# VH-VL binders against ADP-ribosylation factor GTPase-activating protein AGD1 (AGD1), part 11

Target 1, 225 residues: ADP-ribosylation factor GTPase-activating protein AGD1 (AGD1), of Arabidopsis thaliana (Mouse-ear cress) (q9fit8r1to225)
Amino acid sequence: MHFAKLDDSPMFRQQMQSMEESAELLRLRCLRFYKGCRKYTEGLGEGYDADIGFVNALESFGGGHNDPVCVAFGGPVMTKFTIALREIGTYKEVLRSQVEHMLSDRLLQFVNGDVHEVKEARKRFDKATITYDQAREKYLSLRKSTRLDVAATIEEDLHSARTTFEQARFHLVSALSNAESKKRFEFLEAVSGTMDAHLRFFKQGYELLHQMEPFINQVLAYAHQ
Short names: E, the ipSAE of ESMFold2; O, the ipSAE of OpenDDE; V2, 0.75 times the mean of E and O plus 0.25 times the DockQ between their complexes.

## First folded at step 2 (VH-VL)

Design p7c (from p7 with light chain N92Y; framework fv_pritumumab; at its last look DockQ between E and O 0.01; V2 from the best seeds 0.00; counts 0 for: pae E 18.7 > 2, placed apart)
Fold by OpenDDE, look of step 2:
Structure p7c (fold): chain C 225 residues (1-225), chain A 120 residues (1-120), chain B 107 residues (1-107)
Amino acid sequence: as target 1 above (225 residues)
Amino acid sequence: EVQLLESGGDLVQPGGSLRLSCAASGFTFSNYAMSWVRQAPGKGLEWVSAISWSGGSTNYADSVKGRFTISRDNSQNTLYLQMNSLRVEDTAVYICARDRGYSYGYFDYWGQGTLVTVSS
Amino acid sequence: DIQMTQSPSSLSASVGDRVTITCRASQGIRNYLAWFQQKPGKAPKSLIYAASSLQSKVPTQFSGSGSGTDFTLTISSLQPEDFATYYCQQYYSYPLTFGGGTKVEIK
């Protein structure tokens, strides 16, 4: 749905309300997703810790570069492997950071910024509507016997109220359009960026370990003798 | 003036059900998200549930998920909390709060609350 | 879930005293923190939002500061009507969580 330029009519107002409802629906949905993102990034952090724990355990098992046990279990190849795993850990941290920045923060910004702006614009619009209605009623109540100065004041007030009303309407429309735009494009960018971040993570990890493939094969060959 | 008035609190047995209401006035009810917050006797505040201004989206604390249902009637300016499968630990003053909208979860107005007691 | 640790749990003070209440979040919540006042049998009253923004019609003796994990509510000069329980609350993420409260009592 895109916001079409409409005159101030019941249909126009209905459309605005519909868009506002959609925005609020998305707001809560974003908050739920945000929670999931936070849990995911937390898990990535914990996973990193576990990975490092494994590396440390493996290094401890080897006993160091000059330890006979280390030499017996592939020595330099094992060292290369532990170094590679540590490096992959850094890729995981990058992934965590990307998800946090590209997705989590944007979700929160939409909730606290864009949707908030819609709500504030609605408040102003409602207030302006009331004021405008009151001014209109006063104007319609003018009599032929009304003093000219009083009539002039009432007319000026009506004009001012109308201007404020139209301005408030414009701001509400703008806020809604902005929220709608972000719904379509901003989140698409965020999600696609997140996809790319994942792809990069696995690609980098694969490439790094793939460089070890000859050494792994060498050790395997030795082990099968 | 913004006013929030809770009702429906009562004494119920464990496993029982209760429906709370919050009558809102002094503002355009349909423009605001609403939440329920509870406070056990002598304890702190605990968020329970939230609902969008349209009623199309809801959120719940883990402690009440599957048991409580938040809803609203914008035509009546009323917020509801249907509580099923009540537990002793659900005993609390239940307070409705208006979401200001500055940020998620900021409440600018609160009701007085209604007491729900779950006891055998 | 984000845990909010509030301290102290209670304090005694006299009218005119400077009172400081601290709230610590278990993780960074930026400035998504609110402070509330609650008197016995009364509705909670919103004091501060966004960590440091004063709610409308709240007396100026109240102020909030902090960002990230550490936050402070300050009452510059305690007034007779300020004796109450105060709560911090994060709204950075679901579920919304509150501090344990600080009861400010008359000395």
Scores: ipSAE 0.000, ipTM 0.456, lowest interface PAE 16.3, mean pLDDT 89
Fold by ESMFold2, look of step 2:
Structure p7c (fold): chain C 225 residues (1-225), chain A 120 residues (1-120), chain B 107 residues (1-107)
Amino acid sequence: as target 1 above (225 residues)
Amino acid sequence: EVQLLESGGDLVQPGGSLRLSCAASGFTFSNYAMSWVRQAPGKGLEWVSAISWSGGSTNYADSVKGRFTISRDNSQNTLYLQMNSLRVEDTAVYICARDRGYSYGYFDYWGQGTLVTVSS
Amino acid sequence: DIQMTQSPSSLSASVGDRVTITCRASQGIRNYLAWFQQKPGKAPKSLIYAASSLQSKVPTQFSGSGSGTDFTLTISSLQPEDFATYYCQQYYSYPLTFGGGTKVEIK
């Protein structure tokens, strides 16, 4: 949503409050999404740890280097398999870091950074509103018989309070606009980037294993003799 | 200790051909993708070509497609670059680079390079 | 092709200085970015892969950051052995491409 006019009207204040409520709802959805992303990346990290354990077990099974039977029939195959599985683990770690960077970090920054600025801007706006309201009450209470120097002071105070109020209002509108704009832009790019990261992960894994296929077939043919 | 030793660089006239070799030792050559990277004298790095660990997949920079052919002989632990229709802009030190693993694209060990000069 | 724009092209610094080198990709490359160090007459040495992951046995004064299109190599406290040329390289897609290099010289 944009503010085509920056009038200080009841309708403008209602629109601004609606934007502020929408930003808070978005914050809560982002926090839930962040927790889901964190659990997913923790799962990838646990999966990597398991990959390493499996690879270590496979290396140990196939490769007592002092066991000539295992070396003759298993060692070279086990080495190629363990290297491939370690590289798939590396691809998984890259995927984990991409999801963390593209989604988790950005979602947390929105929750902690952009929403914090909205809250601070709201606090300053509320204070400026009280000061402006008080200055308006004094101005509206001016009597025809009021001394010229007193009336001039009240008018000067009203102008200063109005200026401070408009500055605080502009800062609040800017913070709200930034939060809404930043989420739309960052979400679209982050989701698209996460999908691309998964595409590259599976493509790298497929190409790695596909290139091993002729080696596997030759070894299987030898094993059937 | 991983070692990559390039050879075959020479002075060649434009339109000529040259075959570069890279002898690999200190690691299981057939487990790694390989690349050629070149560096013109006093200039930056430019990737030229890559080949998968088995030799089944190759990729080339646009500037060399159709003129250069990368190949490997895993039984001799050697990487090759056949360079045809050489041009003056191909003048560079050609460096053999090992991919970190089966993954294409980032290199953990580099050779010293061999100089190819193309001039008339 | 993905163009890698590296800046500055050269800089002069003293031992102990904090040095920052930037690299910009012409399109998004996620974190598929590596950094290399090259000394005159020597082969390049790998420093960082995946934008921020430190290669084995690389000193901890080196760090990388960034994702998407904008990346930074930081040397937190420059050591005498760190005077070299530094290259970024994307490996998101073929053709693989390098930045133009940043020469770090002793002041």
Scores: ipSAE 0.000, ipTM 0.422, lowest interface PAE 18.7, mean pLDDT 82
ESMFold2 (binder alone), look of step 2: mean pLDDT 91; pTM 0.925

Design r12 (from r1 with heavy chain E100R Y101G G103S S104Y D105G A106Y I109Y; framework fv_recaticimab; at its last look DockQ between E and O 0.01; V2 from the best seeds 0.00; counts 0 for: pae E 20.9 > 2, placed apart)
Fold by OpenDDE, look of step 2:
Structure r12 (fold): chain C 225 residues (1-225), chain A 120 residues (1-120), chain B 112 residues (1-112)
Amino acid sequence: as target 1 above (225 residues)
Amino acid sequence: QVQLVQSGAEVKKPGASVKVSCKASGYTFTGYYMHWVRQAPGQGLEWMGYINPNSGGTKYHQNFKDRVTMTRDTSISTAYMELSRLRSDDTAVYYCARDRGYSYGYFDYWGQGTTVTVSS
Amino acid sequence: DIVMSQSPSSLSASVGDRVTITCKSSQSVLYSSNNKNYLAWYQQKPGKSPKLLIYWASTRESGVPDRFSGSGSGTDFTLTISSLQPEDFATYYCQQYYSTPTFGQGTKLEIK
């Protein structure tokens, strides 16, 4: 295993701890945001259901294209309106899906994946540190009078412990780096994408209804005669 | 017993490069970081950097970062330090030193030193 | 980098004297997590490589005579030779390894 340029010093360890604390704070924020996102997407779903319910009720009221009541209430314009509302409902569902995928899932992945890996890596590092320290103490306690075979074994154990320590440290640093990268870029992408999703949602809805504006005005004019 | 044996004295001209070797014996070469420290005549000790012989990972002091290259050959338990674009102020005794700790530590064994003289 | 400052730069003493060398770091080299001072002392004789004397500020390296002792914590450290012997005339260096290794400027101990 090839290790990156790593050092081990008290200052370095303090830096790691600081990064871990930052990751933990971010984890908590992610959980709170996740909760908000879930509530939002649930609301969008319920809203969609309500919208469809409204459209169905309106269509039932009209009685169909050839129903005198439908004709009296705008006829084709009413039909166009209900069709448009159904279409807008689909836009809302798309928005819901995008928020779920771009935000909720990613937030959860960060919490249960990236930050979790940091915590596991820390545990491993701590264990490896203890083992390494013990091995080092034994090595430093060697005397010139110590049997060669004993000394060799102690040295081998030190080597093994050091290697394990290096690996653990590498994994911890890597996990922290990954979490930091996500903080800087992944969430920015997710949030910006969500903004765009909202913009598209309202643009599409507006454009669709805007096409009906002349007809709506016509019906309004007629109603005020 | 642990021994670090360095290559012989070098005389170089300004702008040249020098490569100093340090052969380790008496211990597991890949188990300990190897540092390089130099000492100008009549001056103190200056840390240059280290290499992890196991991974080949290195860290250099900023003062040498663009001119120093540390390598190792694990098959012969030898560490190398190459310094390029030599200047007169690079004249010094260069030491390899074994780190008893990890990457930053104290040095329990030292090579005998290699004198590098840079003169026109 | 942590700057190490030794005092004095040079001193003269006689065989049998008690000698004290001080080393100050620009910042603490005490690690709170393990309560260890990341400081070492070396002896260097002319034309020879440095020799490790003390590590962790106060632990004597194997083979080092009992007359050598290290003390101090945080930013202030002391190397003491209780009774100077003829072979002790040399230059002494402190070194921190709390971060990137740095050495003191050295203290030359000369015979009076």
Scores: ipSAE 0.483, ipTM 0.771, lowest interface PAE 1.2, mean pLDDT 92
Fold by ESMFold2, look of step 2:
Structure r12 (fold): chain C 225 residues (1-225), chain A 120 residues (1-120), chain B 112 residues (1-112)
Amino acid sequence: as target 1 above (225 residues)
Amino acid sequence: QVQLVQSGAEVKKPGASVKVSCKASGYTFTGYYMHWVRQAPGQGLEWMGYINPNSGGTKYHQNFKDRVTMTRDTSISTAYMELSRLRSDDTAVYYCARDRGYSYGYFDYWGQGTTVTVSS
Amino acid sequence: DIVMSQSPSSLSASVGDRVTITCKSSQSVLYSSNNKNYLAWYQQKPGKSPKLLIYWASTRESGVPDRFSGSGSGTDFTLTISSLQPEDFATYYCQQYYSTPTFGQGTKLEIK
């Protein structure tokens, strides 16, 4: 029997290791991206909190349409500004929620989910490799004096272990390939959706302020008197 | 990142034995066969054998079969090569080398080498 | 054992030269089931351990400059360095892994 065939040294082991390395690199990049996304959504939330604080201060400085301080500082103008700023704040909170749901949550699911699924397939492959290795060692230890029934059993065990090993290898390669392909499309969709969410945020803000533009210009002209 | 660190230089008398260690780090030690290769001064590379670190199973080149013993300790990720009945022509640098996979047969990482000098 | 013979045993060349080192095996290292040649090339600098350059006769290891290339099949193989650099001063070994590993005797490359 030809030992090179039984040792199963073809390039397929290297192909599988290369795919595992590629998948792990992708997961590390996704983890870094998730951490960046988390910081970004936290910043949006802090920005929203600051917007509310700013608006509350403007309203307190006002104090109603009959307050002498409010009238002296253009009370109706303050009300329009605080209404607009609250609207912009709500748009920002919607953006934060959309980025978290579309991108941050999906990145986290990939890191947590694929780590488990690929590692489980790797564990099955490692177990099958150990069994195959043990069967090869028993086969290599056969002597001319070994009984024919014992030698036949050892050879049958080697063939069975090899079959299980190749099945486990195929399963691992398939899991890696499927995860890589599936996640690439999901990430493209998530990033595109995030960009669309930003487009909608700025469009809503622009439309709101654009409707106020004649009023803003009128107030500026009055303030220059 | 993957690293194989070997024990220090040895000076031995003819007839003695030497045991060289090779500590692996940065990868799953039991997932790759470990080979031993030596190089006499100014000479080429000579394969000595391998150990399967998972099972402890070994294969030795016929030139060394009666004098070499390869072992490992999986708890500290360390492979060992012991060569007995040393002769002057055993003076060489001894390398451990990691198989690319479980049994591919070529070596992607090598230890720094251990110089063994057999004098007089 | 499969005997590996390299030619030349040593050579001198200048920076920028194209260098070819040959390696011949005493029997074929082509495995017909997967159509792969079980041949690797290593670089070894003085005082250092060997470094894998090429495997499967023609596949470059990751991080190896593309000026290194391998070719050949069956029993006849070549390593080519297309434009020598000063850091390429070393001894080069071929190695078969079709059966129990054996190495060529080495080719020492000296830069003039």
Scores: ipSAE 0.000, ipTM 0.404, lowest interface PAE 21.7, mean pLDDT 82
ESMFold2 (binder alone), look of step 2: mean pLDDT 94; pTM 0.959
ESMFold2, look of step 5: ipSAE 0.000; ipTM 0.397
ESMFold2 (binder alone), look of step 5: mean pLDDT 94; pTM 0.958
OpenDDE, look of step 5: ipSAE 0.006; ipTM 0.492

## First folded at step 3 (VH-VL)

Design b20 (framework fv_bepranemab)
Fold by ESMFold2-Fast, scan of step 3:
Structure b20 (fold): chain C 225 residues (1-225), chain A 119 residues (1-119), chain B 112 residues (1-112)
Amino acid sequence: as target 1 above (225 residues)
Amino acid sequence: EVQLQESGPGLVKPSETLSLTCTVSGGSISNYYIAWIRQPPGKGLEWMGTIWYSGSTNYNTAVQSRVTISVDTSKNQFSLKLSSVTAADTAVYYCARDRGYSYGYFDYWGQGTMVTVSS
Amino acid sequence: DIVMTQTPLSLSVTPGQPASISCRSSQSLVYSDGNTYLEWYLQKPGQSPQLLIYEVSNRFSGVPDRFSGSGSGTDFTLKISRVEAEDVGVYYCMQSIQYPLTFGQGTKLEIK
């Protein structure tokens, strides 16, 4: 019976396997999120550069010479539109900066499959496992001819090794659980922060363009004549 | 053609800080990563870290506590600082350009600069 | 960290004959987007490394068609159909799927 209590519990091995599979799946999903965020940040930077190019092209149309043709047929209108487009470009750069900040400060931790606490707990668990296995081998080798004092020492060593193993196991389980919770929290915070950044970006853009709507409609009315 | 060129002191004393610069010409640094890779004499390649043109960095855990990579976009320059150097840091140091997520490879490399750590 | 293991570490080949280099990763290099993040580089004597192949089988610009890459998951091969004198050097495989980026030990190709 005592010996049966020292076996690797089928439930414990199933629990460890399940936790390791869950941690690996979370790691792969964090890597996917990290890769997606990097690609998105690259796209936002390229989009900002394109926006500036477009605005510069529009500014070139009116020149700067305030001639009657330029002023009457484009200059004032182009100036209002270029100012608005530059401001929208600025909003895009703010969005890019906020997404990049999440990559630098939050997502680097998602890519790391191991944290210091988990690494240390794993080292302790591995050492305790070796000690426990060695003590168990000595216990299994006991014969009726083994001296009682030697047998008692081996039994005490086994009991001590098992206790140390169980303690190291609990510490490893705790470290894995804490690491998983931390990654989940960081992921949710990064996603929520990204959504908030987009909300602010679209709200600012909408407010700017909404204020310009009467002017846009006025210009369109003239163009349709 | 895009060119990368490393520069810095060839000799650094133990315990001091190694400082190298990579200058990019013939192409934009905007929307690219620049990486630092080193090669000890007669040995293989070791990635040290990568920087996005805006300043965000990723470091190899083996050197993370000692390494700092920075960028100066006005000069198209990237810098590597490695503190508390030892003889084990003797290597040729390369900078290389990464096209980003869509490619994930080093398309252009600098010529490398030899750094010897010796008293 | 993903460990990249190359075999052989060195080989000698007669000019015009084929050469083959293997690279094995400790973890799969296939990402959820279906792409496999495995590259091959060549370092000629006294020169910087240069990109030969990216995403297992795609030749970089200017790389001769005698170079080809193949493989999947964790097992990859670089082949040179007809080795030329200019192909002498050390070949490295690299994984770019996760940080830290890691290289194989290198395979030295020499002419007999």
Scores: ipSAE 0.000, ipTM 0.383, lowest interface PAE 24.0, mean pLDDT 78

Design b21 (from b20 with heavy chain N31S W52Y R99W; framework fv_bepranemab)
Fold by ESMFold2-Fast, scan of step 3:
Structure b21 (fold): chain C 225 residues (1-225), chain A 119 residues (1-119), chain B 112 residues (1-112)
Amino acid sequence: as target 1 above (225 residues)
Amino acid sequence: EVQLQESGPGLVKPSETLSLTCTVSGGSISSYYIAWIRQPPGKGLEWMGTIYYSGSTNYNTAVQSRVTISVDTSKNQFSLKLSSVTAADTAVYYCARDWGYSYGYFDYWGQGTMVTVSS
Amino acid sequence: DIVMTQTPLSLSVTPGQPASISCRSSQSLVYSDGNTYLEWYLQKPGQSPQLLIYEVSNRFSGVPDRFSGSGSGTDFTLKISRVEAEDVGVYYCMQSIQYPLTFGQGTKLEIK
């Protein structure tokens, strides 16, 4: 949005309100996204704990190396599988860490820093608007009988109030524009970074298991005879 | 008892696709791997790739972009296709079966088929 | 890729005398299951390779007792206690612990 020549008009006020509503909606959506990401990373942590529990249970069933039960029930096979599962667990922990980093450092900084600046700029603009409106009413009330020193004071007050209003307007428009730019960078970076992290995670897992596929298939074939 | 037999064209022109077939008789291919191994004249053995009877494959990275191995369980046959051949692909091509608990031993080999790449 | 290196590349022996062939891998062939994935093959003149030894020391069905394999980690040896005329050919070691499967360059055994 561009506010070049409008000091105070219904059109200017309507566009300002629209920009502020957009900024507040952005804040709420970012908070919702942050909460969703937090729930996801908690789920990844619980999944990692469950994965470790599964691996430990499989090792307990096999008894580990040099256990007669492990040897009798395919201990060498279980050893290969548990190593692969622990490796996958490592990849999953890397994924969790990468997603958490994007939440903590990027989204939370945007919500706490940049959106708060918009709210402060709005408060300053509101105060400047009231002061300017009051100064304009006093100026419009000047009469022929008004003392010259009083009239001079009212004119100076009007000039100061207008300057403050113009500065506050500029700051609010700048804060809203900066918030929109941050929205593009933070949102796209967080989403794209998260998808890249998942791509790398699944690729690493696929490559590990793909190399093991001949062994997995041979064990399945052996078990079916 | 188990026998593997390769068959192919013998002569292939440069840039064309080489197609070879391996037929297994006297034994089951179910639940086993079949590998393709080649030997250029006067040189050593080079593994090309392996296929499980379900169709899952692993290829040597040196030929990965040009090689395709497939299986037809109804005909007890395995096929190797190697695209964009050059003189360097001239070799005896063997198929071999990997069976037993060890996933890396080739217990039965075909007699080999000579493939010459020339115009 | 795992590189397999054989020594010697050729040897000549008198019938009835012993022969020894060495194979060295660029990394350990011991898997976490405790097994070592090293095989030995013999290719007689004009014939296909045939399996002699699997998992370092296990003789394949029909392989004479005079053949024995030993070794661990990265160093392996194939021994023939009494060489016979039928043992002439090229011997290859192979690793099967990871893809791509790789062979040694071969050792040619000849009778004097």
Scores: ipSAE 0.000, ipTM 0.368, lowest interface PAE 26.1, mean pLDDT 78

Design m20 (framework fv_modakafusp)
Fold by ESMFold2-Fast, scan of step 3:
Structure m20 (fold): chain C 225 residues (1-225), chain A 120 residues (1-120), chain B 107 residues (1-107)
Amino acid sequence: as target 1 above (225 residues)
Amino acid sequence: EVQLVQSGAEVKKPGATVKISCKVSGYTFTNYYMNWVQQAPGKGLEWMGWINPWSGGTDVAEKFQGRVTITADTSTDTAYMELSSLRSEDTAVYYCARDRGYSYGYFDYWGQGTTVTVSS
Amino acid sequence: DIQMTQSPSSLSASVGDRVTITCKASQGIRNYVDWYQQKPGKAPKLLIYAASNLETGVPSRFSGSGSGTDFTFTISSLQPEDIATYYCQQYNSYPLTFGGGTKVEIK
């Protein structure tokens, strides 16, 4: 019927090739993006280590809130600052973990290309193609001397095989299209999730420091005297 | 045995029309697509179009669109290729060729060729 | 349109030589390539289909290989009757296109 034009023709082969080329291009772009994400995650990890080093050095300088040096430099306020900085460092580690899971892991998933639906559709299409070709050869062997009941069975088998072939072909195209759409949505979700993670990181950091603002101002005012 | 037998050589004036036949024997005509291929003197092969003799459906290469008509007569097991508005560049040997399969296509049998000369 | 670039355009070899012809597609065509032999004044004859399958009745000295964009046709031991022009053809997409041909001669 409406799918007769989709017989295993150059047109269908061109469509399949175009879809496979698009999938491969997407895979290569995801791999390149994955490498960029790995570098970013590495940078976040180094930043976290540096932050912890800074906080530890600041605590050592003061010797604790009861140390004379720490007391001379505003003791209670200094202690609050070191606690806040350590907490912000923890937020950075959470961000690093989220970027790893939301971007890096998902990009590897795209690159690996484990699509069950497409694999099953290809198996069905391959089987249907073989069955259809076999039915066609039997039909081509028919002669007027062939028994009427045998000829009727062969004609019925050909019709059935052709219908199955057309359905399998349509399903394969549909499965490939759906797989690409799913990858696109997962990619957008991964990127959007990463941006949301950054928003949460900066919001938490801002809220922590904002509640500290009176103490920051107190230290700044003291420093002017 | 499978045979594709084409009509004889033609000499035409520019602007004329030529119709070439390809009569088949040794197989069921309607079970295989029939293709037409052009070969200019000393040059390579160029695909022109195909016909499905079962349905009468055809497709023609863009270069020949509007000038080529491919038909089939199932009562005589004969395919035809008609080329109109002939130019000197149409001087060539024209071949009919059977495409073996619905799923697995390749030109397994060819006609002997028909020489068409377009000259003043 | 898919361009089929065939090389060399001509070659001369001795009887018993191994002859290799290459065909390059302008885009991926998987294994949808056939090879034909055309002797002077005769119609083409199918030798290899789907890149690597030998047509029935064709001598085993003829073979094909390749996939994607790069295809090779080989005559393992050239015979006098192999003097001909050889063509590759893709059937991955319309319009169907042939290579420019390789003329094989014996010197």
Scores: ipSAE 0.000, ipTM 0.408, lowest interface PAE 19.0, mean pLDDT 80

